# Ledger of designs, part 42: VHH binders against Geranylgeranyl transferase type-1 subunit beta (CDC43)

Target 1, 376 residues: Geranylgeranyl transferase type-1 subunit beta (CDC43), of Saccharomyces cerevisiae (p18898)
Amino acid sequence: MCQATNGPSRVVTKKHRKFFERHLQLLPSSHQGHDVNRMAIIFYSISGLSIFDVNVSAKYGDHLGWMRKHYIKTVLDDTENTVISGFVGSLVMNIPHATTINLPNTLFALLSMIMLRDYEYFETILDKRSLARFVSKCQRPDRGSFVSCLDYKTNCGSSVDSDDLRFCYIAVAILYICGCRSKEDFDEYIDTEKLLGYIMSQQCYNGAFGAHNEPHSGYTSCALSTLALLSSLEKLSDKFKEDTITWLLHRQVSSHGCMKFESELNASYDQSDDGGFQGRENKFADTCYAFWCLNSLHLLTKDWKMLCQTELVTNYLLDRTQKTLTGGFSKNDEEDADLYHSCLGSAALALIEGKFNGELCIPQEIFNDFSKRCCF
Short names: E, the ipSAE of ESMFold2; O, the ipSAE of OpenDDE; V2, 0.75 times the mean of E and O plus 0.25 times the DockQ between their complexes.

## First folded at step 11 (VHH; framework vhh_7n9e_1)

Design n6 (from x8 with Y110R; at its last look DockQ between E and O 0.77; V2 from the best seeds 0.71)
Fold by OpenDDE, look of step 11:
Structure n6 (fold): chain B 376 residues (1-376), chain A 121 residues (1-121)
Amino acid sequence: as target 1 above (376 residues)
Amino acid sequence: DVQLVESGGGLVQAGGSLRLSCAASGFTFSSYRMYWGRQAPGKGREWVSGISRSGGRTYYASSVKGRFTISRDNAKNTLYLQMNNLKPEDTALYYCATEYSDFSLLELDRWGQGTQVTVSS
C-alpha cells in the first residue's frame, strides 16, 4: 500500500548524486563490455551530476585524461590529404587506417569537456576545423542527412548506417560547439539547405517529426533542436507548429484526452502513467519522453508551461520513476534506475525549473559560462 | 544484438482468429516492455498493443480493443498476440517491438521482420 504521501515527493538529491557518481567510478573496471559506450556514460553521468549542482570540474577532472586520449586526428586517404578529427569510443577498436571516429562520441566528449570546464584544451588543443570537416564528411550529399561514422574502406558515409534525425542534431550541435552561429558559418562545412530540406521532409501529417510519417517525440526534439541551433525555427509553418504542440500535449497521459482541452474521459487511461509523457501514440509513458516532449514544447512556444501540466509530470517523475533508495530514475515504475533515464529525468526537472538548455542538452549555467569564455 | 522473430501470421477469413508469437533473444526479455505494431499497405506503422514487464499492465489501440489480447511468457522469452474476430482492416504486417537503449541519444524501437496477417472478406 504505497501510502499516498499527501505532499509532492521531494527530489532525493544526495541519492541522485551518488547514483551518477557510482556510474563514473565503475568505468575503469566493470564495463569492459561497454567500452564503446564509455564516452556516453561519462556524458550522462557528468550531465546528471551537473544538474544536481555538483562542481564536476573540481571533482571529476581525472576523466579528462581518458577523454583526451580518445581524441584522434587522421588523414583521409584521398587525393586532397584532408585532415579530420573526432573522438572514438575505444582505443582498442582503433584499427590502423580505419576511421573509428563517430558523431555521437564526438558530441558526448565535447559536451562533457564543456561541463568539466576544460576550456584550455578546447581552445588550444582541439582542432575545430578538422572536427567540422569530419562532420562535413558525414553528410549525405543526396539527402542532406548525416550518418554517424565513415566507412572504414571508402571513408565515405556508410550506406547501411542510419541517417535519422539523431545524427542531424548531433552534427549540427558539434558544429555549433565548434563556433558555427550563422547559416554562412554552417555552410562552410555542410549543405545547410539540403539539411533543412531533409528535416522538413520528416514532418508528419498530423504534426511532429518522425520517420515514415510516424510521429516520435525524440525525433521531434532532435529536429526542433537542430532548427533552433540553425536559427531556423521560423521556417516551420504556424499550422505545423500548432499541430505539433497539440500532438505533444496529447502525449501527456491524462484521464482526459487532453488534460486542458478535452472533457471526455480517456478510455485508455492508465493511472500508473498519470502525468507522464508517451513517446508515440499508444505507448506507455516513459521518463525520457518527459524530457523530449517538454523540450519540444519549450522550443515551440514560450507558453509551454501553461499548455502542459508541469506539476503532473513532476509528480510522475518524483513519485513514479524516481528511485528514492538507490537514486536515479527508471524508465517506468516497474524498472530499476538506469543512467540514461536518470539523466533525462533529471534534465526534464531542470528544464521545468529553467535551469537546463535543451538545445545543447546541458545545464543552462554551464551553457552560459561556455558562451562567455569560448567566444567564437 | 536484439533479435525478435515473429510467427503465426497467415490468411484467415473475416471473423477468424490467429495467434501471433514473438521469440526474443539478445536481451533480458523480462526487463522490457513489449509491443505489437502493424503496418498496412500504404499506411504508416500503428502500435496496436503493449504489455508491461510483469504483464500486469496492458494497452490496446481502440481499433483492436476487445478483440486482441497481448500476453507474455518471460520464462520462454516469448510475446503473444491473440487476435479474435479479425476484420479485413486488420490486414497488415505485424511486428514485435521493444524499446531498447544502446546509449545513443534516443531510445529507439527494435523490431523483427514481421509476420503477415491477411484477413479476407
Scores: ipSAE 0.822, ipTM 0.925, lowest interface PAE 0.6, mean pLDDT 90
Fold by ESMFold2, look of step 11:
Structure n6 (fold): chain B 376 residues (1-376), chain A 121 residues (1-121)
Amino acid sequence: as target 1 above (376 residues)
Amino acid sequence: DVQLVESGGGLVQAGGSLRLSCAASGFTFSSYRMYWGRQAPGKGREWVSGISRSGGRTYYASSVKGRFTISRDNAKNTLYLQMNNLKPEDTALYYCATEYSDFSLLELDRWGQGTQVTVSS
């Protein structure tokens, strides 16, 4: 259906709702699935719809009930016969279930069910202890970091598997959703001292976090969100916090106002990127880094909106990457809308408006309701 | 699968020139922004230059602006870096890169293996 933009608002809300709805309609039925990214697609779509004021619980609760079938509980073939659980991306694989459950699918599914307000699930179906044991098995005992899944032959992650700040965040977010709050709660399942040591080892010399001493705003947001969920942001030195704030502010591309600082030469400036954020020095701006940079600033200082010019970011998102014909947001002004950038562009706008919980990447109202009802 | 193969590195005297190439395969090259990065021994990786899908927009780190020129040939699936007036501090492993999503939270980088550039003083 052809839609017109209404009124003085620059946000094409109706188009955005249709964009996210179309992605839910493309998913196969609960008995069919060849897409290993189904949980992510559901999460990004439901989050986007929630941001645009769709009551996803009422509208999609029954439609997405098949998602529960992706929750797998299994017994490891180890000396302790450990029971673990988590979410799989596909039900059609002929390999042990323990090797196909993974941390990202698990987090996306849990967050989706929180947005659907599926409280019966959290009271009856979810086995929080076996899920937390899966998270425990994903921790590397020597580094303290996490991998995404287990090897079916060894019942632990391969030493060559990726283990970075993404999976540290995902692991801690899952445990937080399962009810862990204090250090003692987390320590029942993971080694928090080794995890903190790993996170601190990812600090870069001039601020921010990143692999191999390469500062990266996405990894920075993951590290800061992890520390926030562990009530451990105060463990960062004041100097590192200030260096990180400065580094993040310099990720905004602008030749206007305070964002250029005193230098006449803005080496990162490009007019097509004006107001947007880059994820690393010397790269183009990207819709998703509006969210990751703003979330990082939000976690570091209550004055984050004063320190950056949110009007410029809003203009970048609405004028350059919002796709008014199809709905959604694109990575940059040269590409079509895609689900990931549509979700994170919408989340950045919601964060600026004060309606988004950046630590768990869900709307703030939904977090508040979940926290009040399901986490005593 | 996806491959990024750099070539054209070597030993050159300060003030000299080199042209690097990156042959891309296994993905739709013309749909992606491309970058050159470098890593000097014992130092962190830095991004040197970037180019839009069409080649209509380019970017350069301040340390190389005016000396390096990035370009691409979408018909040949090839990325280039012309490096002029090379300095000893340009000595590094140079690699081409692009971004992708694996739907696991963040955008990721896809790198080539790199080509060594050594500039003698």
Scores: ipSAE 0.572, ipTM 0.826, lowest interface PAE 1.7, mean pLDDT 84
ESMFold2 (binder alone), look of step 11: mean pLDDT 82; pTM 0.829

Design n7 (from x8 with L108M; at its last look DockQ between E and O 0.76; V2 from the best seeds 0.71)
Fold by OpenDDE, look of step 11:
Structure n7 (fold): chain B 376 residues (1-376), chain A 121 residues (1-121)
Amino acid sequence: as target 1 above (376 residues)
Amino acid sequence: DVQLVESGGGLVQAGGSLRLSCAASGFTFSSYRMYWGRQAPGKGREWVSGISRSGGRTYYASSVKGRFTISRDNAKNTLYLQMNNLKPEDTALYYCATEYSDFSLLEMDYWGQGTQVTVSS
């Protein structure tokens, strides 16, 4: 009776590729104009493919045409002739005199272009200054945070729009992609000090970042990535860093207390979540939080692999949330694979292998190539 | 649009019981984990209980363990929280919540307006 040595599950690379490819193909040309999430779908799909296929630019360059068509330039004020640019999710939603450009679509498009190595378009067609000006207009002058889009009436940031740490990251990432590297560069377009102030205001008492003093691994990752891009991680106190690391480590579900050295059994331990990461306290583990937590740890300490149980999280992803039949990753062991979790699950694995840039959320090789070719 | 509507809150004496309900719409309820959170005045949000899609897995905060029971009826798209042996410290606005991806960078929590639970000493 050959005891099937249940060795650690392997990554089903071919299935994952097919999974991501299917999502790109399901974007029917005829419905392309109506899907407000198409840019995101492209980004997650291309990102996933890029993780598993280094030649993504050669195979999937056809999507560049659609993305390029969704690059819009507009004049905000007829008197000042201020030109902004960015990407829209749909051309049908382009209401005359209404700015439908938004930060998420802009970042997704830019990153997708980078992954697809559309450097010519990036260097010659995209107006980086007008892109940056759009980002400028999205900053809230009172808080230093960012909104996702401009109000169509006032061309100012909407007061009803969310301005959480996601948009801080997206804004700074766009500026970084546009060539900002120093504080001086960023200050040309945004109030960096106010931004930093806002980010710092989102520190939670027991570590990590989140709204209303509720630590959240996603927000923590966004905050830390933003700070990293701004070369401002040193602004965090050592205590806060330590507390944050501790908090993150406690997000990994383990039978043995939160720390590798705790001998006491975790009474709330769920075997189904073993090795997985929680996004918040008292929540179930989720595939996406593997990435957010690991990225955060990676940004905070070089010893992050020694502090967390990387093998366990790998097993969690490969054995519990990886879908071996369909490809992709599910949110948890009970759900079907979806594009978002597939991308982030893949990214988490890549990050563990040192092949992923968590600051810009792209494969490390692509980042390296971009950095070499686009002399900012 | 995702909608969550909480009900069942009220004023109770210490040691009393309440049953909260959350009506869900705008998404496939049976496909998502559901949670109950609460926010006491002047305090941050606290997650008190979670339940898996099938209802086979449940989680409870230490503060409510043994007193609260989370359940769901997927056919009715309804989440429940049975609260027994209530204490003054349980006084809070209670929220029903789910994690939902709208293809933004992060999964977002959707919650309702909440239902107020007040426990008198």
Scores: ipSAE 0.806, ipTM 0.919, lowest interface PAE 0.6, mean pLDDT 90
Fold by ESMFold2, look of step 11:
Structure n7 (fold): chain B 376 residues (1-376), chain A 121 residues (1-121)
Amino acid sequence: as target 1 above (376 residues)
Amino acid sequence: DVQLVESGGGLVQAGGSLRLSCAASGFTFSSYRMYWGRQAPGKGREWVSGISRSGGRTYYASSVKGRFTISRDNAKNTLYLQMNNLKPEDTALYYCATEYSDFSLLEMDYWGQGTQVTVSS
């Protein structure tokens, strides 16, 4: 992306492109891959490249063809012999759980294939119904939330797996990609009433969503994005939405504006964090929470850019966490760039520019093209 | 396996002091920011202090600023919390924590089992 300012660009675009390209170049081939996170690595890498104006479909479509082998279709040993499908993290059988399909790998693979514009594969090889049935099996029947994978002995959600707002988002995003749009579409595969009940139960007393009544901007973004994909944001009360907006705005670390302060008077202020966002009260600012907080605000109100200081968060990202020697973004001012924060820092900048779709976490142009092909 | 083991809690009179320790293992301690949190009876967890990987940056919740001091010894893989001028409101189970990525969308927390601090009036 090119910075739209009156001065020279502060974004080291060429370094960022090389940063993401190196991560793709270091991935092993399908036969040698022992990293169970390969689908996530691909997703973060090609998202970053796409944000920086690389045509990833043209450049990497053939190169990444091996990821398609990670699609597994199987029959459950249950009374119905249910057929499910999804994506695995590794094809190496001697890695524990590596050959188990799970929701995160499935979402990352599907989003990556959307960014690669591999619609022929969606139309000819992927079985959308068996993908959606896998999601169905991951829903907890009592709570309405989701786990990430199935216990192979029971063909039910693992009792030791977490079942939080992350996996609610992932589940609904997968169904959306498979073509679900209306409540009736989703209800074919999941209990949407129980899911909504679970999401609402995660509201915190003073706004936002979290676990154990601790507001958390990551969980807030997951909850709001899930509700957006379900066309259900208006089920939130006006009071809760206002409280959540207020809580999110207070996550921005600032020495400017209506609240004057000096470093000694700000219990949470650190000048290295100025302009950035905390994910929770009393924690350091973090590149990824710039994205999670801004995405949450974006979903809650059209006025989000007027309400928060987007210039200040841009300065935090470009001056504190952008790594001009290597490319990429770091978690904070004291660390090296890593892939996760590089993707989400880039996404935060793209969201501010209006070029990123926060509900599916892909570039807006990619989402627009996908939307023309809905129900593929 | 990541392990965080807290110690140094106990019963103390208001106005007294305690020093908490957290022994860390199973990860490169010097590469991570570390935190102390607490959970009072019947309440949710709250974060009280954090420290950068080098120890050069610290922060404190307003309720403890000026009374608590976080520090770390990277050679010993140990995090500390010096707690002075303790108040009954500081009574809680105290946890040390760090953040990690499991490639499941969000960064997650590792928490220790905690050490109990009880401040009598």
Scores: ipSAE 0.577, ipTM 0.826, lowest interface PAE 1.7, mean pLDDT 85
ESMFold2 (binder alone), look of step 11: mean pLDDT 83; pTM 0.836

## First folded at step 12 (VHH; framework vhh_7n9e_1)

Design o1 (from n3 with Y100W; at its last look DockQ between E and O 0.62; V2 from the best seeds 0.00; counts 0 for: grease 24.7 > 24.2)
Fold by OpenDDE, look of step 12:
Structure o1 (fold): chain B 376 residues (1-376), chain A 121 residues (1-121)
Amino acid sequence: as target 1 above (376 residues)
Amino acid sequence: DVQLVESGGGLVQAGGSLRLSCAASGFTFSSYRMYWGRQAPGKGREWVSGITRSGGRTYYASSVKGRFTISRDNAKNTLYLQMNNLKPEDTALYYCATEWSDFSLLELDYWGQGTQVTVSS
């Protein structure tokens, strides 16, 4: 009779700190194969540590040197000799695409630097205009969406990564960090109207955003965050907002809801996912979707905490996916903790507590400090 | 490279049965949840069934519950969908899918090419 220790599950803060710290420590000894993801690893780790009240600027400032080395400025082979800059994943030439400036690495680097409070570097070394020009070159002129990387030789983006709402968000976030606040600011670098048009075209009939009229909570979060950063949430119709809220609320798994997961014996509601959020209809709950769904709700309505069951999602995270022995959060109750889900699980908890900025995906305190110091 | 190859589709009369298979390669199959989705002509994509990595939990859309059975053989890296009492409305391209993350903010689904199921009235 496994006595369900009925006490409210607590966040194992010390274990989480150690978990994220371990990932940061593994970066110098890096298996060559992880070089492409190093910037992401730094971002997720620093974010996690920051969420758990670690003074990352004081403790992990040494990582700034590595990041700064991966800042590249180059001239495009175009008629205007356009100067662009950004961050690469690796300086090793033999890694395909690792030496190319790309949107994700650039955002991860910038956000990490912000969390590490490298404001001097932002003000004196980073060329914000050339960063913004890089983003400009990533925009597809025909659709308004963004490619993830730019081929310096062909000035063409990767076709594989085209039209993904993630890159719309990443692009706008970079521009925001570079100082863009108004539509006029954004229009200096991108076709904001085309971008907005594209985002709106990704609206699903029953609410939320996704590709091919398939709503996805992650894409919804990306779209809404982009709109928020562009101060354009008001462009959404009330009906669409309501439908989206409704759709998101239905993504929370409940014993009383339509989404009942059954064991092989189909005997009873499996409570394993109770309180968790789905990324899509008819899928299992996932730790990361707790963040994406909650962030989306947060952006859509001030009353989001009253509409969803925040206590249940907290319980889901702390009781089901939190790893009390190793620290971190797993994707689900069956898997081991990983860095991505650990970061987003932590972010979800922080968001519930009002300590996380979902628009830029960083702790609220860090955002506040950044806003005060960086005069845009 | 991750590969998902669906098979077992075909033409069947209403009330008939089909068994779909999905052969997985390029990743640790036993470590991932797996899903079956479908897309009917002129309609959006719909998830019809899911199974956890161990096979301990399964999910079915209301439209297929009681008729479809999802299963997996981790030793063979294969996902199955037994479809019984098929209806014309089950006509669709059926996809096998897994959740996949590339560390670029979102975890997304990886899809196979699909297998066509056609149910005649």
Scores: ipSAE 0.808, ipTM 0.923, lowest interface PAE 0.7, mean pLDDT 90
Fold by ESMFold2, look of step 12:
Structure o1 (fold): chain B 376 residues (1-376), chain A 121 residues (1-121)
Amino acid sequence: as target 1 above (376 residues)
Amino acid sequence: DVQLVESGGGLVQAGGSLRLSCAASGFTFSSYRMYWGRQAPGKGREWVSGITRSGGRTYYASSVKGRFTISRDNAKNTLYLQMNNLKPEDTALYYCATEWSDFSLLELDYWGQGTQVTVSS
């Protein structure tokens, strides 16, 4: 059947829409269960649908009441009886630690409501001050980084007691959504100088950001997006920016090594990975690292499309990880589509097209509309 | 309760061989790509080799290509690294790893505790 080969777009848009819709439909059957990831599932699904031009507000508006129930205000057991607020992962009280307010679920819920255009929520129900106080309490006073929540018994996973660049990004994104723009705005709630110091301390010797002096494209994207939201990208030296751009370009896999910097055959080449991005040296290509690497390059230089081979990464995504039977994208060509990689693969394509806000991980037009509506 | 347990390390003379094993449990091993990494004292982590789900494709860092062989036995949930012609530069704590998602912003690594390989001249 050559019609598919010589026919319309290589993107199976209707299958992608159905893929994301199925994930939203499955949530009602598990609302009362033990699924603590429902805010993330909504975010990735709604984002994917929005990327593919579905009017999610019209189609999924009834879910707003469901999501709003996860917004919790509480009083801390401290000497000042501080009132904080945020979103929980589950309303089921029998799940150990699942009902704690945490930064990731809060960001996922807020971004989802932005995409659903629930501006009444932002104007009437959301208590921005108590939410910002929650973010404030998550900042470590000694390092400037953030923990994900304040409940040491939470079932939020191994990162609950850890603090890294992910939670710096999430914290700043939440404050940005709440209206913080200037350093003065952020300083009302967090110590931005200590935060900047922490971010800079995560720079790796030869470029990029990471842990244990191992550059990591995911942490790099988190650090750069955080700096962008703080209007602080200019604080990076030109040398570090150049080293980071070089490191990111080397993450694109090809039979010729990095297309711009090496003329020798790539010893780690794998035809199935050609054109894709790895997140670190000597690892396989992965759909999500197409997004994390491209977003990082996009933030560092206007020339990013000229410096990397965007046609090659598009071919990787569409020919190797797009799943034409089910819709969605897989991590690699050996696996089935999953929600995370489906969202980020779609976001990478949208970023290349110029239609995605990489700093907040939502479509650009939706971000622009939110900014006009809620700042006015 | 994902668990990765490395074994087979030890002290060996330059030019010698060792075979590392990694026993995996708590997940469907055959559904994941697997890696060996290492970290020498005072150095950053280095990814040494990787292998696809079926074992049909492998790759190696240039520093070990031709000397190290990665393999897996999906029936036994075990990953292997055969290390031949060892050099003092190969001295490191060796880890097996896979990528795991807790449905957060990033996929992060899941690492074993490692097994020490020490190569004397």
Scores: ipSAE 0.553, ipTM 0.820, lowest interface PAE 1.9, mean pLDDT 84
ESMFold2 (binder alone), look of step 12: mean pLDDT 81; pTM 0.826

